# Ledger of designs, part 21: miniprotein binders against q96jn8r1131to1294

Target 1, 164 residues: q96jn8r1131to1294
Amino acid sequence: TLEFLENHGKNILLSNGNRTATRVASYNQGIVVINQPLVPQLLVQVRIDFLNRQWTSSLVLGVITCAPERLNFPASACALKRAAWLLRGRGVFHNGLKICEKFGPNLDTCPEGTILGLRLDSSGGLHLHVNGVDQGVAVPDVPQPCHALVDLYGQCEQVTIVNP

## First folded at step 3 (miniprotein)

Design tA10
Fold by ESMFold2-Fast, scan of step 3:
Structure tA10 (fold): chain B 164 residues (1-164), chain A 83 residues (1-83)
Amino acid sequence: as target 1 above (164 residues)
Amino acid sequence: SKEDELFYRAFELAWEAMELLRKGDYEKAAELYLEAAKLALEAGNPEEAFWYAREAIELAKKSGNEELLKEAEELLEKIKEEL
């Protein structure tokens, strides 16, 4: 069963059997990680439950290749200096460096109810799914093992893991 | 020289500050968070600048550096105007 790990950002509260993550303060310290490695064919999906329009930017999602159970998370996922491939806005980032200017829809504008998914293909390509639609390969050749990460940054104050 | 580059420079400084904080070097951590706040503000991200400035204030208080504290407090007021 997919769940968010108990190791998470300081502002996160887990509920609903660790399948719902709520950021209870500020706009940052909202990183959560899925409890199982993202293996090929596994589609991990989260639904955006609540957006606070006080903030400008919204959630970040992607993968990390370091062990997450005892990781000391930074305030923002984009501050991860190694082992991180992230989707933010329309960009794709590797360890804080933008490696693609425009991929998929703008994550800062996805409304409440949007379902975002991450999946590895058989060649190690990381795919983004939006409301069930495969957006294509955001990152080729992701090292394994890797773990799906969601950063409830800015506008995004709550997400829930949903089944495909 | 892009806004994105300033933004990521700010994150790198904040990451270094976090490591220094773990080691108990409050004054150096406060200095790096203050610089990160300035860069984040220049990059057009007042939300992240706010957090960095707030951390700089708390760490400057712990360090006992009153000049650094005042600088961080003044920057926080400027950041609030852009939120």
Scores: ipSAE 0.011, ipTM 0.221, lowest interface PAE 9.4, mean pLDDT 84

Design tA2
Fold by ESMFold2-Fast, scan of step 3:
Structure tA2 (fold): chain B 164 residues (1-164), chain A 83 residues (1-83)
Amino acid sequence: as target 1 above (164 residues)
Amino acid sequence: SKEEELFLRALELAWEAYELLEKGDYEKAAELYLEAAKLALEAGNPELAFDYARYAIELAKKSGNEELLKEAEELLEKIKEEL
């Protein structure tokens, strides 16, 4: 059973059997991580439940290669440095660097109810799925083990893990 | 620690800068990336400071703000000395 780890950003509250994450303050300190490594062919999906449109940008999705169980999460996922590969807006980021200008739809414009998924292919390529549609390889050759991460940044104040 | 606070603030400013960049506000985005680079350098992370200064330079060029461009270029040279 997929759940969010009890180790998370300071502004997160977990509910619904640790399958729902809510950011209860500010716009940051909202990192959550899935409790199981993202192994090839496992599709991890979250639904956007609630958007606060007073903020400009929205959630970030990605993977981390460091052990998440006792990690002191920073205010934003980009502080994870070389341990993180992140999708934000239309960009792909690694180690604080923007490594791809446009990939898939703009995550900052996804409405409530959108289901976002992460999957590794057999070659270690990280795929983004949007409402069941595979967007292709965002990041090739992700090191393993890695863990799926959601940063409830800005507009996105709540997500829930959903089964495929 | 003070270094941790500076580092986290640098990251927050960089994310704010990225939001402004996506809205096409190149000048404000450049200003925030430049400030983020300074804070990252002060926090002891010249690699991150380098990236933020690079973004500030490109966005300052797009904005046509010559003073901001000069400040960002000078900071980048300073950062290179600490890599």
Scores: ipSAE 0.000, ipTM 0.195, lowest interface PAE 12.4, mean pLDDT 84

Design tA3
Fold by ESMFold2-Fast, scan of step 3:
Structure tA3 (fold): chain B 164 residues (1-164), chain A 83 residues (1-83)
Amino acid sequence: as target 1 above (164 residues)
Amino acid sequence: SKEDELFERAFELAWEALELLRKGDYEKAAELYLEAAKLALEAGNPEYAFLYAREAIELAKKSGNEELLKEAEELLEKIKEEL
C-alpha cells in the first residue's frame, strides 16, 4: 500500500499508518515523499485536510528523480536545484525555473477536501488530477525512476493519502 | 550548513514574492525579494542576492515606495562589491 516515507522534512509528523502527514511548526520543512516509485498509470492521490490562512501560498506537488530514502530535504521543495519537477500555484517548475505560467487550477486556492493526484501516462507525461478530473500533461517525458513529492508549504498543514 | 539553510530560506521568500506578484501586490513582493537578497548575501551567494535585489528595485519602483527603493538600491551596491 501507498504510504509516506519515514524520511521527510523535520516539521512533519506522520500518523494513520504513515498515510497522514501533518506539519506541526512554521510554514516550511514539510516535504513528504510516497514510498513507491511513480510507475506509469499508478495514480497517487492526497486529500487536503487542513489549511491555515495565516500563510499566503499553499502546497506544492511534483516528482523528483533522485533516491528519496536518504535525501537531506531542503526547507522548501522549490529549493531543490536538480531532479525536480514541481507544480505550485498555477506554475510548473523544473529545478527552480518556471517552465509554464498557467497550468490547471491555482493550487494556492484549493479548499480543504480537495483531492490532488499525480499520474504518469504511457509516454512519460506527468498528469495532475483535481477531484478526479485529469488536468492534462504538466510535464512531458519525465525521467524514470521518479517519486511523487508533496510539500506541505504555507497554508497546507495536513494531507492524507487517498486510495482510488 | 548554516549557509545552506540561509539560502533555502532566501529561495522560499523569493517563491512567496512570485505569488504576491501574481496577485498584483508589488510592495509586499518587493519587501520579500529584499529580505531574500539579504539572506542570499549572508549565505555567500551574491549571484542570487543580485537577482533578488534587482527584482526588489523594479517592484519598489512600481509600488511607489521610495524608502523601500532606497534600501534596495543601497543593498545592490553592497552586493556588487562581492561579485
Scores: ipSAE 0.000, ipTM 0.156, lowest interface PAE 13.3, mean pLDDT 84

Design tA4
Fold by ESMFold2-Fast, scan of step 3:
Structure tA4 (fold): chain B 164 residues (1-164), chain A 83 residues (1-83)
Amino acid sequence: as target 1 above (164 residues)
Amino acid sequence: SKEDELFERALELAYEALELLRKGDYEKAAELYLEAAKLALEAGNPEYAFLYARLAIELAKKSGNEELLKEAEELLEKIKEEL
């Protein structure tokens, strides 16, 4: 079954059988990674549980291509470079570059209760799903193996893994 | 179970508190997060109780309600014993 890895950002508390991640302090140090590689057709979903609107930006979703079990996570996923493809706000980012503008809904404005999903298609395209609706290919040809990542940044203080 | 019912109520109160927070009603949001924290603790979810109690503290400070702040701080110390 899907769980968050025990290696995570230092402000994270895992609960509910490692299926819920809570950021207990500050606005950063909130990266969590799914415990299994994102293989084609596996849909990984998280629900936004709690938002603190004191902050302006919110969660980041994406994939990393390095082994996460002993990775020294930076303060935010945006500091990951070559190893990460990230969805932040309405942008898609890789290696410090915005590679797509205005993809899907604005992640900074998704309300509590929103379910966000990541899936690879058979061609290695990374898809974002929002409340069950496929938004299309955010990133073509993601290298494998890769792992689904959630950065509980800013407003987003809690997420829970949800079955399809 | 009773624990599931308590936790469901805690989540409902937290959702209502978030709505009030967005509207700038810090005092009522703090009151609801405090109640959610109590229910989450009774439901056996101290991690959720910790989050809600911390939010109640932050919002009580913004509201200037010293009595509410003291109650939330006392609850947070109790929650830490369960973690």
Scores: ipSAE 0.007, ipTM 0.139, lowest interface PAE 11.2, mean pLDDT 85

Design tA5
Fold by ESMFold2-Fast, scan of step 3:
Structure tA5 (fold): chain B 164 residues (1-164), chain A 83 residues (1-83)
Amino acid sequence: as target 1 above (164 residues)
Amino acid sequence: SKELELFIRAEELAFEAEELLEKGDYEKAAELYLEAAKLALEAGNPEDAFEYARWAILLAKYSGNEELLKEAEELLEKIKEEL
């Protein structure tokens, strides 16, 4: 069963059997990682439970290729300079560098109840799913093993892992 | 937006400062945290600016750089005005 790892950003509280992550302070320090590697065809999904519109940007999601169990998380996922491919707003980022200007919907505008999914295809392409709809390949040829990461940044203060 | 770009730059500098901390280079880490604090404040993120400035003060004290310490302390007072 999929769960968030006990190693997470310092502002995170895990509940609901480690399937719900809540950011309890500020707007950052909200990185969580799924407990199992993202193997091809596994669809990992999270639902946006609560948005605080005091902030302008919202959640970031993607993958890291380093081992997450002992990782020292930065304040924001986009500050990761190694082994990270991230979706933020409309952009795709590799190790903090924007590699695609416009992919999929604007993640800063997804409402509460939105279900966001990550999946690797058989060729190592990272796909984003929004409310069950495949948005296409955001990142080709992601190295394996890799791990799904969600940064409860800004507006997004709570997410829950949901089954397909 | 320009503010988002400043925010990302600030976080990049803070990440590099954290790496330098792990390596024991306190003076360079303090310099990068101070720059990160300035950029975070300009980006409209006084909460991050406050945290970065506090690290810059602590590390400047450990490095014995009195000029850097004074600059970081002055910046922290400006950040407090926006919290």
Scores: ipSAE 0.000, ipTM 0.169, lowest interface PAE 12.1, mean pLDDT 84

Design tA6
Fold by ESMFold2-Fast, scan of step 3:
Order: C-alpha cells, then structure tokens, then sequence
Structure tA6 (fold): chain B 164 residues (1-164), chain A 83 residues (1-83)
C-alpha cells in the first residue's frame, strides 16, 4: 500500500490514510515522499485535486536518492543541492541545475484532475506518465535506491495517491 | 530593542515580497524588497540589506519602473560602504 511518509514539509497535512496531502499555508514547505522505494516497473501516481491560481508556479515531482525518513526538507524541492532529479514546468533539474529545457507537458498548466505518474524502466530510466500516457524518459540512469517525491508548490495545494 | 524591531519588520517585508514574486507582482515585490533593504541596513544588517536591494533592482528592471530602479541602485551603493 502506497502512502506518503510522515516526514514531510511543515505546511503539509496528511489525510485519507496518508494518501492525500494538503498544503495548508503559503506557497512552499509542501514536500511529500512516497513510503516505498521506486523500484523498476512500479508506477506511482498522484492526482491533482486542488489548484490555487493566485500563484504562478505549480507542482514539482521527481526522485531523491537519499533516505527520506529523517531528511530535513528545504522550503522548495528545487533547493535540494544533492541527490535530486526533478520535473518543474517543462524543465528537468538535477540538484537544482536545469539539465533539460523542455520535456513533456508544462506542469504549471496541468488542470485539476490530472494524474501524474513516475516509473523506472528496467534500465533505470525515469518516466513521467500524464493521464496514463508515458511521456518518455526524463532522466536516464537514476541511481537506486530512489524515492518518489512530490512538491506541492505554488498553485498545487492538494494531491491524492491513485492506484494504477 | 529598536534594532530587533527593525530586523523583524525587514524579515516580514522580505517574506511578503517573496510571496508577491510568486504571484507575478514584480513591481510590488520590488517595492517591498527595497523597504526591507532600508530597514535591514538601519538594523545593522548590511548583508541582508545587500541581498534585498539586489532583488529589488532585478524586479524593478522586470517591472520597467525606472524611478524604483534608481532608488534601489542608490541604496545598494550605500550598503556596499557598510560591507
């Protein structure tokens, strides 16, 4: 059973058996991590439940390769300076540095109800899925173990884990 | 103390400015960072004042407000004298 870890950003409230994450304040401090390592072929999916359009940026998702259970999270996932591969807007970021300008759809424009998924292929390639459609390899050769991370940044104030 | 009050006000204004930046309100964010820089300098924190003034300059350029830009640049020169 997939659920969000109890170690999360300080503005997060978990509900629905730790399967729903709500950011209850501001625009940041909204990092959550899935409770199980992202192993090859496991598809982890979250649905965007609520968007607040007063903010300009939105949800960030990706993986971290450090142990998340006791990690002191920064205010934003893109401030992680080590062990992080993230998708923000249309960019791909490694440890805060943009490594790809345009990949997949613009995450800042995905509407409520969008289902976003992360999956590792057998070669360690990280895939983004949008509403069930594989967008391709965003990051090759992700080190393992790694953990799926969602940053409820900006517009995105609520997500829920959805089974495949 | 007076300096502690100034420090806290500068911090609160900078926090509000960052929120406005996320909302895309560059001109108001620049105004608040400029005020935060002035208060930080008055509180004896030239390092924080420098960062706030630099952000005010950047955002004033994005907003096209030339008077705000000039004021922020003049303040940055004063701050450099305290570093």
Amino acid sequence: as target 1 above (164 residues)
Amino acid sequence: SKELELFMRAYELAFEAEELLEKGDYEKAAELYLEAAKLALEAGNPEDAFEYARLAILLAKYSGNEELLKEAEELLEKIKEEL
Scores: ipSAE 0.000, ipTM 0.167, lowest interface PAE 11.6, mean pLDDT 85

Design tA7
Fold by ESMFold2-Fast, scan of step 3:
Structure tA7 (fold): chain B 164 residues (1-164), chain A 83 residues (1-83)
Amino acid sequence: as target 1 above (164 residues)
Amino acid sequence: SKERELFLRAVELALEARELLEKGDYEKAAELYLEAAKLALEAGNPELAFIYARLAIRLAKESGNEELLKEAEELLEKIKEEL
């Protein structure tokens, strides 16, 4: 079954059999990674459980292509300088560089209860799913192996892995 | 839901407690962590309650408030029964 890895940002508390991640302090240090590689046809989904409107930016999600089990996570996912493809707001970022201006809905405005999914197609294209709706290919030809990452940044203080 | 509202309040109090801790106000931080732990337990989240109760204990010891320390220790025993 899918769960979050024990290696995570220092402000994270895992619960519910490591399927719920809560950021218990501040606005950052909230990176979590799924416990197995994102292989083609695997749909990884998280539900936004809790938003704190004190902050302006929100959840970032995407993939990393380095081994996550012993990775020293930076304060935010967008500070990752290598091996990272991330969705933040409406942008798509590779190692901190914006590579797409507008993709999918604005992640900073998704309400509590939103289900966000990541899936690789058979050609290695990374897809974002929002409430079951495929938004299309955000990143073509993602190198493998890769791992799904969620950064509980800013407003987003809790997510739970949900089955398809 | 009631459980979600309790959970939201618990985390809000913990964030306030963290800011007080950063300012060196250990006694008020302990009080807010203790309140957050109670709300997290009522919300059905004993794992979160455990973390907040442990922080309340540490800060109550640091502040020298014996009554607050006793209350936090008693809550921690109750939380352990739910884990």
Scores: ipSAE 0.000, ipTM 0.123, lowest interface PAE 18.1, mean pLDDT 84

Design tA8
Fold by ESMFold2-Fast, scan of step 3:
Structure tA8 (fold): chain B 164 residues (1-164), chain A 83 residues (1-83)
Amino acid sequence: as target 1 above (164 residues)
Amino acid sequence: SKERELFLRAFELALEAWELLEKGDYEKAAELYLEAAKLALEAGNPELAFYYARLAIRLAKESGNEELLKEAEELLEKIKEEL
């Protein structure tokens, strides 16, 4: 089954059989990674459980193409210098550089209960799903293997892996 | 074990709370999540207690029950000391 890896940001606690991630301090150090590679057609979904609106920005979602088991996570996913494709706000970022201005809904404004999904299509295109709706291809030709990553940044203090 | 029994009881209460939440009974759901949080903390699982206490706070706010909200917030501060 899908679980968050035991290697995670310093402010994360895992619970619910490693399917729930809670950021217990501050606004950062909240990176979690799914334990299995994101293979084509696998839909990985997380539900936003809790938002703390004292912070202005919210969660970041995406993929990394490096091995996550021994990765020393930075304070924020956007500080990853290589092998990272991330969705933050309405932007798409590669290794900290904005490569797309407006994609999908604004992730900083998604309410509690929102289900966010990541899926690779058969051509290696990374798709974002929001409440079951495919937003289209955010990143074409993602190198494989890759791993789904969630950064519980700012407002987003808790997410849970949901299936089916 | 006693701790295992408390954990299972907490989980049962959380399932009941979820069913009440689905029916729109926010106040009763908040009460059950608060009770689940207390049992989870007693069972030695502060991360689970933290999860349930946060749900209780959110639902207590939604229900407008100030006393329940205060109790849930006080429990959350106690749980943070155990994390």
Scores: ipSAE 0.000, ipTM 0.119, lowest interface PAE 17.4, mean pLDDT 83

Design tA9
Fold by ESMFold2-Fast, scan of step 3:
Structure tA9 (fold): chain B 164 residues (1-164), chain A 83 residues (1-83)
Amino acid sequence: as target 1 above (164 residues)
Amino acid sequence: SKEYELFWRALELALEAEELLEKGDYEKAAELYLEAAKLALEAGNPELAFEYARFAIWLAKDSGNEELLKEAEELLEKIKEEL
């Protein structure tokens, strides 16, 4: 059963059997991690439930290769000092560096109801899925084990894990 | 492109400001958000500039720095003209 880990950013409240994450304050401190490693062919999906248009930037998602159960999360995923590959807006980031300028749709403009998915292919390529459509390989050769991460940043105040 | 370089620098400053905020350095965080807002505006992203300028205002108020607060409020009015 896929769930969000109980170790999460301090502004997060988990509900619905740890399948819904709500950011209850501010714009940051909203990192959540899936409770199981992202193994090849596992599709992890979240639905955007609530957007607060007070903020401009939105959800970030990606993977981390460190053990998440005792991680001390920073205010935003992009500040992670451990190995992280992140999708923000249209960019792909690793270690604070933009490694791709335009990949997939702009995550800052995805509306409520959008389903975003992460999947590793058999070659270790990280794929983004948007409303069931594979956007292609965002990051090749992701080290394993890795864990799917969602940062409820800015506009995105609630997401729910959904089954494929 | 120059637009992406300015946008990336704005994001870098905002991330540094978030780390300072976590450490309780509200005044320095406000300064960095203000600089980030200026760069975001120059990069052609007034929506992001608005968000950063608003953070600068909140943090400047909390720090008691009236000069910084006034500068941030003036920038926010300029940004509103481009929304």
Scores: ipSAE 0.006, ipTM 0.276, lowest interface PAE 10.2, mean pLDDT 84

Design tB1
Fold by ESMFold2-Fast, scan of step 3:
Structure tB1 (fold): chain B 164 residues (1-164), chain A 83 residues (1-83)
Amino acid sequence: as target 1 above (164 residues)
Amino acid sequence: SKEEELFKRAEELAKEALELLEKGDYEKAAWLYLLAAFLALEAGNPELAFEYARKAIELAKKSGNEELLKYAELLLEDIKEEL
């Protein structure tokens, strides 16, 4: 029973039993977090429902290690610093630093209908899945507990949690 | 220092932008916030640069100036690299 946490960015509206997140204003303030920890082998998936191509950048995916229910979310996930490991465009970021160049497909170009997944392996490696295909380890040895995060930034105005 | 002078100028531009916003001049206000973001980033304050760039994007969107909006989005991506 995966749901988006009721604590979220200011521009988000949750619907469909908290399984759909819509950014209803602007381009930012769109962070949502999965309500339960990302435990090893759990695959958390979201589908891109709506893209506003007026914007250049698109959604960011990742994990956070701080307590999400009490967090005052910043305008963008990149401001979360030490607490976050993020996939943006083709880069992997942690603590404001780009730790990997050109990982997986470019997230800024994924079309509507794309299903993006996050999974931890038994060694704590964070994997990205795109339309069911494992892209490999984006981040090794992520601290636990952690929660899957989606930042509905720029183009991406709506996502829905998809359970196989 | 030059860094402190850049910071001071960024703050001055942000204040001018607020005055323009009160007058409903979204395009000029967006431009001044964009310039303030550039100066804040050059001054070594990416957190402040991020806030100014965010405001520039909001106001550029309201102004309908798509070129200004594109520049503000590109600057925001550069600022995120420094956060």
Scores: ipSAE 0.000, ipTM 0.102, lowest interface PAE 18.6, mean pLDDT 82

Design tB10
Fold by ESMFold2-Fast, scan of step 3:
Structure tB10 (fold): chain B 164 residues (1-164), chain A 83 residues (1-83)
Amino acid sequence: as target 1 above (164 residues)
Amino acid sequence: SKEEELFKRAEELAKEALELLEKGDYDKAAFLYLYAAELALWAGNPELAFEYARKAIELAKKSGNEELLEFAEILLEEIKEEL
């Protein structure tokens, strides 16, 4: 089954059979990675469980193409300088540089209960799903293998993996 | 050492940031200075990290990129804790 890896940011506590990630301190050090590679047509989904509105920005999600089991995580996902494609706010980022100005809804404004999904299509295009609705291709031709990543940054202090 | 490796990467990013600044790409230059600041901090040089972060803030303001400005201000607070 889908679970968050035991290797995670230092402010993360895993619970619920490693299906729930909680950031227990500060606003950063909240990166978690799904235990299985994101293979084409697999939809990986997380639900936003708790938002702390003292912070302005919220969660980041995307993929990394490096092996995550022993990775030394930076303070935030946007600091990953290699092998990372990330969605933050309305932007799409590759290795920390913004490559698209406006894609999908603003992730900084998604309320508690929102279900966010990542899926690769048959051509390697990375799709974002929001409450079951496909937002389209955020990144074409993502190298494989890749792993789904969630950064519980800022407002987002808890997420849970949900099955279809 | 890992510290020397991180320091070298920070210098490379700062050089790339200068090239982007010369081309008028303030938001990318700001991000690369911000990244250089984080690597300098991890390399054990908070003084250099502070200088890079200040430059990132300046350029983020020029670009009107509020998201980058937020990142830069957050990192600057982390750097101040190490000074």
Scores: ipSAE 0.000, ipTM 0.126, lowest interface PAE 14.3, mean pLDDT 81

Design tB2
Fold by ESMFold2-Fast, scan of step 3:
Structure tB2 (fold): chain B 164 residues (1-164), chain A 83 residues (1-83)
Amino acid sequence: as target 1 above (164 residues)
Amino acid sequence: SKEEELFKRAEELAKEALELLEKGDYEKAALLYLLAAWLALEAGNPELAFEYARKAIELAKKSGNEELLKFAELLLEDIKEEL
């Protein structure tokens, strides 16, 4: 079954059999990675459990193509300098550069209970799912292997992996 | 260090701003978040400065203080240069 890796940002506490990630301090240092590569047709989903309205920005999710088991995570996912494709707010980012202005809903405004999913199609296109609804291809031709990443940034202090 | 003291002061101001926000004083809360953003930037933490500045903009809009909003927007552009 899917779990968050034991290698994670320093403000993360894993619980519920490593299926729930809680950021216990500040607004950053909250990166978690799924324990299995994101292979075509595998739908990885997380539910937003708790939002802290002290902050304005919220969670970031996406994929990385480097091996995550021993990676020294930066304070936020947007600081990743190698092989990362990220969804933040309404933007799509590749290695810190915004490559799309508006894609899908604004992640900074998704409420508690929202289920966010990542899936690769058979052509390597990365899809975002929101509450079961496919938003389309955010990033074409993602290199493989890649790993699903969630950054519990800002408002988002807790997420739980949920089954499709 | 000086940077650590600036960081600590920024966090104290943000905490005070949150208390004012809970009392419905949007203008004073926005001002304190703006000051916290500036101190965080001076402390070498543009990421934290960005979060505080965005909060200041949100609250300045709610307050209706157009001058404060303009100032917060200018600071946000300066912070973006450091990210």
Scores: ipSAE 0.012, ipTM 0.492, lowest interface PAE 7.9, mean pLDDT 87

Design tB3
Fold by ESMFold2-Fast, scan of step 3:
Structure tB3 (fold): chain B 164 residues (1-164), chain A 83 residues (1-83)
Amino acid sequence: as target 1 above (164 residues)
Amino acid sequence: SKEEELFKRAEELAKEALELLEKGDYDKAAELYLYAAELALWAGNPELAFEYARKAIELAKKSGNELLLEFAEELLELIKEEL
């Protein structure tokens, strides 16, 4: 069963059997990680439950290849300088470096109810799914093991893990 | 560039924070200054990030927001490493 790890950003409160993550303060300190490695063909999905329009950017999602259980998370996922591949807005980032200018829809504009998914294909390509639609390969050849990460940044204050 | 986008957003947030400060909304102003500080740091401008983080600390202390104060102080330590 997929759950968010108890090791998470300081502003996160887990509920609903650790399947719902709520950022209860500010705009940052909202990183959560899925409890199981993202193995090929596993589709991990989260639904955007609540957006606070006072903030200008929104959630970030991606993968990390370091062990997450005792990791000291930075205030925001984009501050990760090692072992991180992230999607933010329309950009794809590797360890803080933008490697793609425009990929998929703009994550800063996805409304409440949007279901976002991450999946590795058999060749190690990281795919983004939006409302069930595969957006293609955002990152080729992701090292394994890796773990799905969601940063409840800015506007995005609540997400829930949903089954396909 | 993304750095230019982040810098412009940081400046806009700082402007909004100042407007909130003028209206006496210290908590929201502190939050926006903290957000602006982080974006300025990501944009490669630690000097500006330092100024915004200092403002967030000042306002968080004034409003008694202990959680925001903790975050602002943690960010300030990261900013100092880049100066």
Scores: ipSAE 0.014, ipTM 0.345, lowest interface PAE 6.6, mean pLDDT 85

Design tB4
Fold by ESMFold2-Fast, scan of step 3:
Structure tB4 (fold): chain B 164 residues (1-164), chain A 83 residues (1-83)
Amino acid sequence: as target 1 above (164 residues)
Amino acid sequence: SKEEELFKRAEELAKEALELLEKGDYDKAAELYLYAALLALDAGNPELAFEYARKAIELAKKSGNELLLEFAEWLLELIKEEL
């Protein structure tokens, strides 16, 4: 079963059998990682449960290729300088550098109840799913093994892992 | 420290701004977010200042306050120089 790892950002509290992550303070220190590598055809999904409209930016999600169990997480995922491919707003980022200007919907504007998914296709392409709809390949040829990451940044204070 | 005090003051202003936003007072909310951004920048936290300044821009656009929007956009560019 899919769960969030116990190694997470300082402001995270896990509940619901480690399937719900809540950021209990501030706007950052909210990185969580799924407990299993993202293997081809595995669809990892999270639902946005609560948005705090004090903040402008919102949830970031993507993959990292380093082992997450003992990682010292930075304050925000976009500060990761290890091999990290992230979706933030409308952009695609690799190790903090924007590599695509506009992909999929604006993640800063997804409402509560939105289900966001990550999946690798058979050729190693990373796909974003929004409410069950495949947005296409955000990143080709992701190195393996890789791990799905969610950064409860800014507006997004709670997410829950949901089944396909 | 002075930096810690500035940070806490920024957080309190942002909280007050959120209450104004919930009441639909976009002009006053944007103004408080701008003050929070300035305090966050003075506290040595340009990341936090960036978030507050972006929120001020969003709210200034909703209120139609052109002068506030111009100031918020200017401040955002200033903050980007620190990132």
Scores: ipSAE 0.006, ipTM 0.353, lowest interface PAE 10.1, mean pLDDT 86

